# VH-VL binders against q9h9l3, part 1

All scores and structures are predictions.

Target 1, 176 residues: q9h9l3
Amino acid sequence: PRKMVAIDCEMVGTGPKGHVSSLARCSIVNYNGDVLYDEYILPPCHIVDYRTRWSGIRKQHMVNATPFKIARGQILKILTGKIVVGHAIHNDFKALQYFHPKSLTRDTSHIPPLNRKADCPENATMSLKHLTKKLLNRDIQVGKSGHSSVEDAQATMELYKLVEVEWEEHLARNPP
Unless a header shows other numbers, all headers, positions and changes below count from the first letter of the chain; Kabat numbers aren't used for antibody chains.
F, E and O are the ipSAE of ESMFold2-Fast, ESMFold2 and OpenDDE, as the mean of both directions, binder to target and target to binder. V2 is 0.75 times the mean of E and O plus 0.25 times the DockQ between their complexes.
Where letters were taken out, [cut] stands.

## First folded at step 1 (VH-VL; framework fv_nivolumab)

Design n1 (at its last look DockQ between E and O 0.04; V2 from the best seeds 0.00; counts 0 for: pae E 20.4 > 2, placed apart)
Fold by ESMFold2, look of step 1:
Structure n1 (fold): chain C 176 residues (1-176), chain A 124 residues (1-124), chain B 107 residues (1-107)
Amino acid sequence: as target 1 above (176 residues)
Amino acid sequence: QVQLVESGGGVVQPGRSLRLDCKASGFTFSSYGMHWVRQAPGKGLEWVAVIWYDGSNKYYADSVKGRFTISRDNSKNTLFLQMNSLRAEDTAVYYCARDYDFWSGRYEDYFDYWGQGTLVTVSS
Amino acid sequence: EIVLTQSPATLSLSPGERATLSCRASQSVSSYLAWYQQKPGQAPRLLIYDASNRATGIPARFSGSGSGTDFTLTISSLEPEDFAVYYCQQSSNWPLTFGQGTKVEIK
């Protein structure tokens, strides 16, 4: 088996009415929750809505942020060849303009055994905040200063560990 | 008892090729990732390559990419290293090493069992 | 690639003394660090994995600590069989890399 990392991204609003989600922060942690990457990222487009209440991104973070093209290269180098864990991870990959191989992708919003542990419907899409509270007895995304992508990536890895043995066996029997 | 036995080492001239074999016994070979690690005489350890339990993925050190090929035959419990375009700096003892695995299907890329090594000398 | 720098290069000690070996990584490797012992003419032997976990059959006098970039192998009381070369190795990212080694020799 491959090394495993967890990723979480924060997005800002670009495009018409700020409805396009563009990458503005990315955090990657290893299996033990140590930070491998945590950078503010400057989108190639004008930021219309910083979405600070949820993203935690402020104008000053963009002053010295890494340009998207460079950051994307750095991030993809870290992800290549690894199992990548995330929550609703398709959105993160979309913001990166990259799609990791499905066989190496783990999405904690789509793991039936994890929902079962939380006494939730097997096919429901559960929020990271609720799963983390229910299964890890931790509060994340508290306050009005926005989400921490480091905190969220760490929580995502811990949630995956709860079902890792069962789910990795399932995927070995049922390759995507 | 886990055993790894390397063979195929010897003296070869630069630019020539050599194949190393590693015979495994005492464990379910097809459940483990396998590595080659080398050590130049009087020097430290250098990781060379890895292959997954099913042969599906392979990774190489930059110093050997394009010249060396790792492979395995699970029906014969044998790991291989095909070494092409050999250079003087490839002179080393080559070890076969088993990936540490506390449960099947997942690797931590630590080496819990090693063979005795086989010497490859590249010189005229 | 991630460079591991071990110090000291040579540690000259007597049996019964405490040995402290250092390994520093050029970037964070989290806890993905192992320690190996190698005696002359022998293959390396895994001592510590995941920074602090003793491999099966390794005596309790060996302990590992650290995370991120700074790691330590401690041998609490040297035995005659502990005089050897020690290597650290990271498995955080490709390529896998070893430190250059610390030789523990009898004074």
Scores: ipSAE 0.000, ipTM 0.460, lowest interface PAE 20.4, mean pLDDT 87
Fold by OpenDDE, look of step 1:
Structure n1 (fold): chain C 176 residues (1-176), chain A 124 residues (1-124), chain B 107 residues (1-107)
Amino acid sequence: as target 1 above (176 residues)
Amino acid sequence: QVQLVESGGGVVQPGRSLRLDCKASGFTFSSYGMHWVRQAPGKGLEWVAVIWYDGSNKYYADSVKGRFTISRDNSKNTLFLQMNSLRAEDTAVYYCARDYDFWSGRYEDYFDYWGQGTLVTVSS
Amino acid sequence: EIVLTQSPATLSLSPGERATLSCRASQSVSSYLAWYQQKPGQAPRLLIYDASNRATGIPARFSGSGSGTDFTLTISSLEPEDFAVYYCQQSSNWPLTFGQGTKVEIK
């Protein structure tokens, strides 16, 4: 059996007018919710928009942040060979400039049984916050300090665990 | 047009110091990371150092750590390489090169423009 | 550091022939691989970045392919000006590293 990890990333705005999403924090937790990785990451480009309200990232977090290439190497080492769980995970992979094999990827924003369990339309894209509240009775992404990527990664893993058996069986019969 | 012009090369004895300059023009210098890459006579290319667009970060090859210092003056569009404790194996043509990544908003460090190079010869 | 090994060391071909150059990385560099051309007495010139994208002004006869650890630079039909030394370079991690080069010489 493969090990499973959950990932969540925070991005800041770079490039013209800050429209480019660049990785600024990455958190990875194991199956039990233990933090395996949690680092602020320094983009190679000038940060135009910290997007603090959502990202939780501030300028002071970048003072000793891990350079992107180093961080990416560390992160990829953790992810390699594992089942990676995330919410809307394509955004995380895009920010990482890395795409994990589809067969080893689990996106909680696209798991019909999970939506069904939350009394949501199976084909709708629900927010992590909503699913977490509905299924785990827990509030995440509250306050004005922005998101906590560790908290989000942990919530993502716990959500997936609710439907893990059913979904893994489905994937076994219908490989991506 | 983008132009990079290195200067400061010459013949020095081992243990001495030398500073190289690279004058940039034809682009917004302060928006780009800059690199030094060297090439020993008849040999391949060796990356030496990089400096962020604003000088906030620097990285060096292990072969020059503790001896070389990369810096820049954005007000003068100039990149510098201070070389101390020079060794015979530092003999090379030194190129300054612009980082492809910084302006594009991507994460790749390639060298899209190079200077003509300046020769540094370390010999007793 | 990531070691890039190029092969062959020397490639002897005639104008009009197809050139295939190999670059192998000691560990995965994903697609963060570039190719450079260097002619005698000149600085290197960027040919390919991100393994398969041609830099601005580079002729279509140059193409790059590969991912992970194995990469290839192809010159579909050699022109006289293509005889030079070619280097691969990885930007996956620090330090940045180059291959030892492949010399494409006229047969």
Scores: ipSAE 0.006, ipTM 0.579, lowest interface PAE 10.3, mean pLDDT 91
ESMFold2 (binder alone), look of step 1: mean pLDDT 92; pTM 0.947

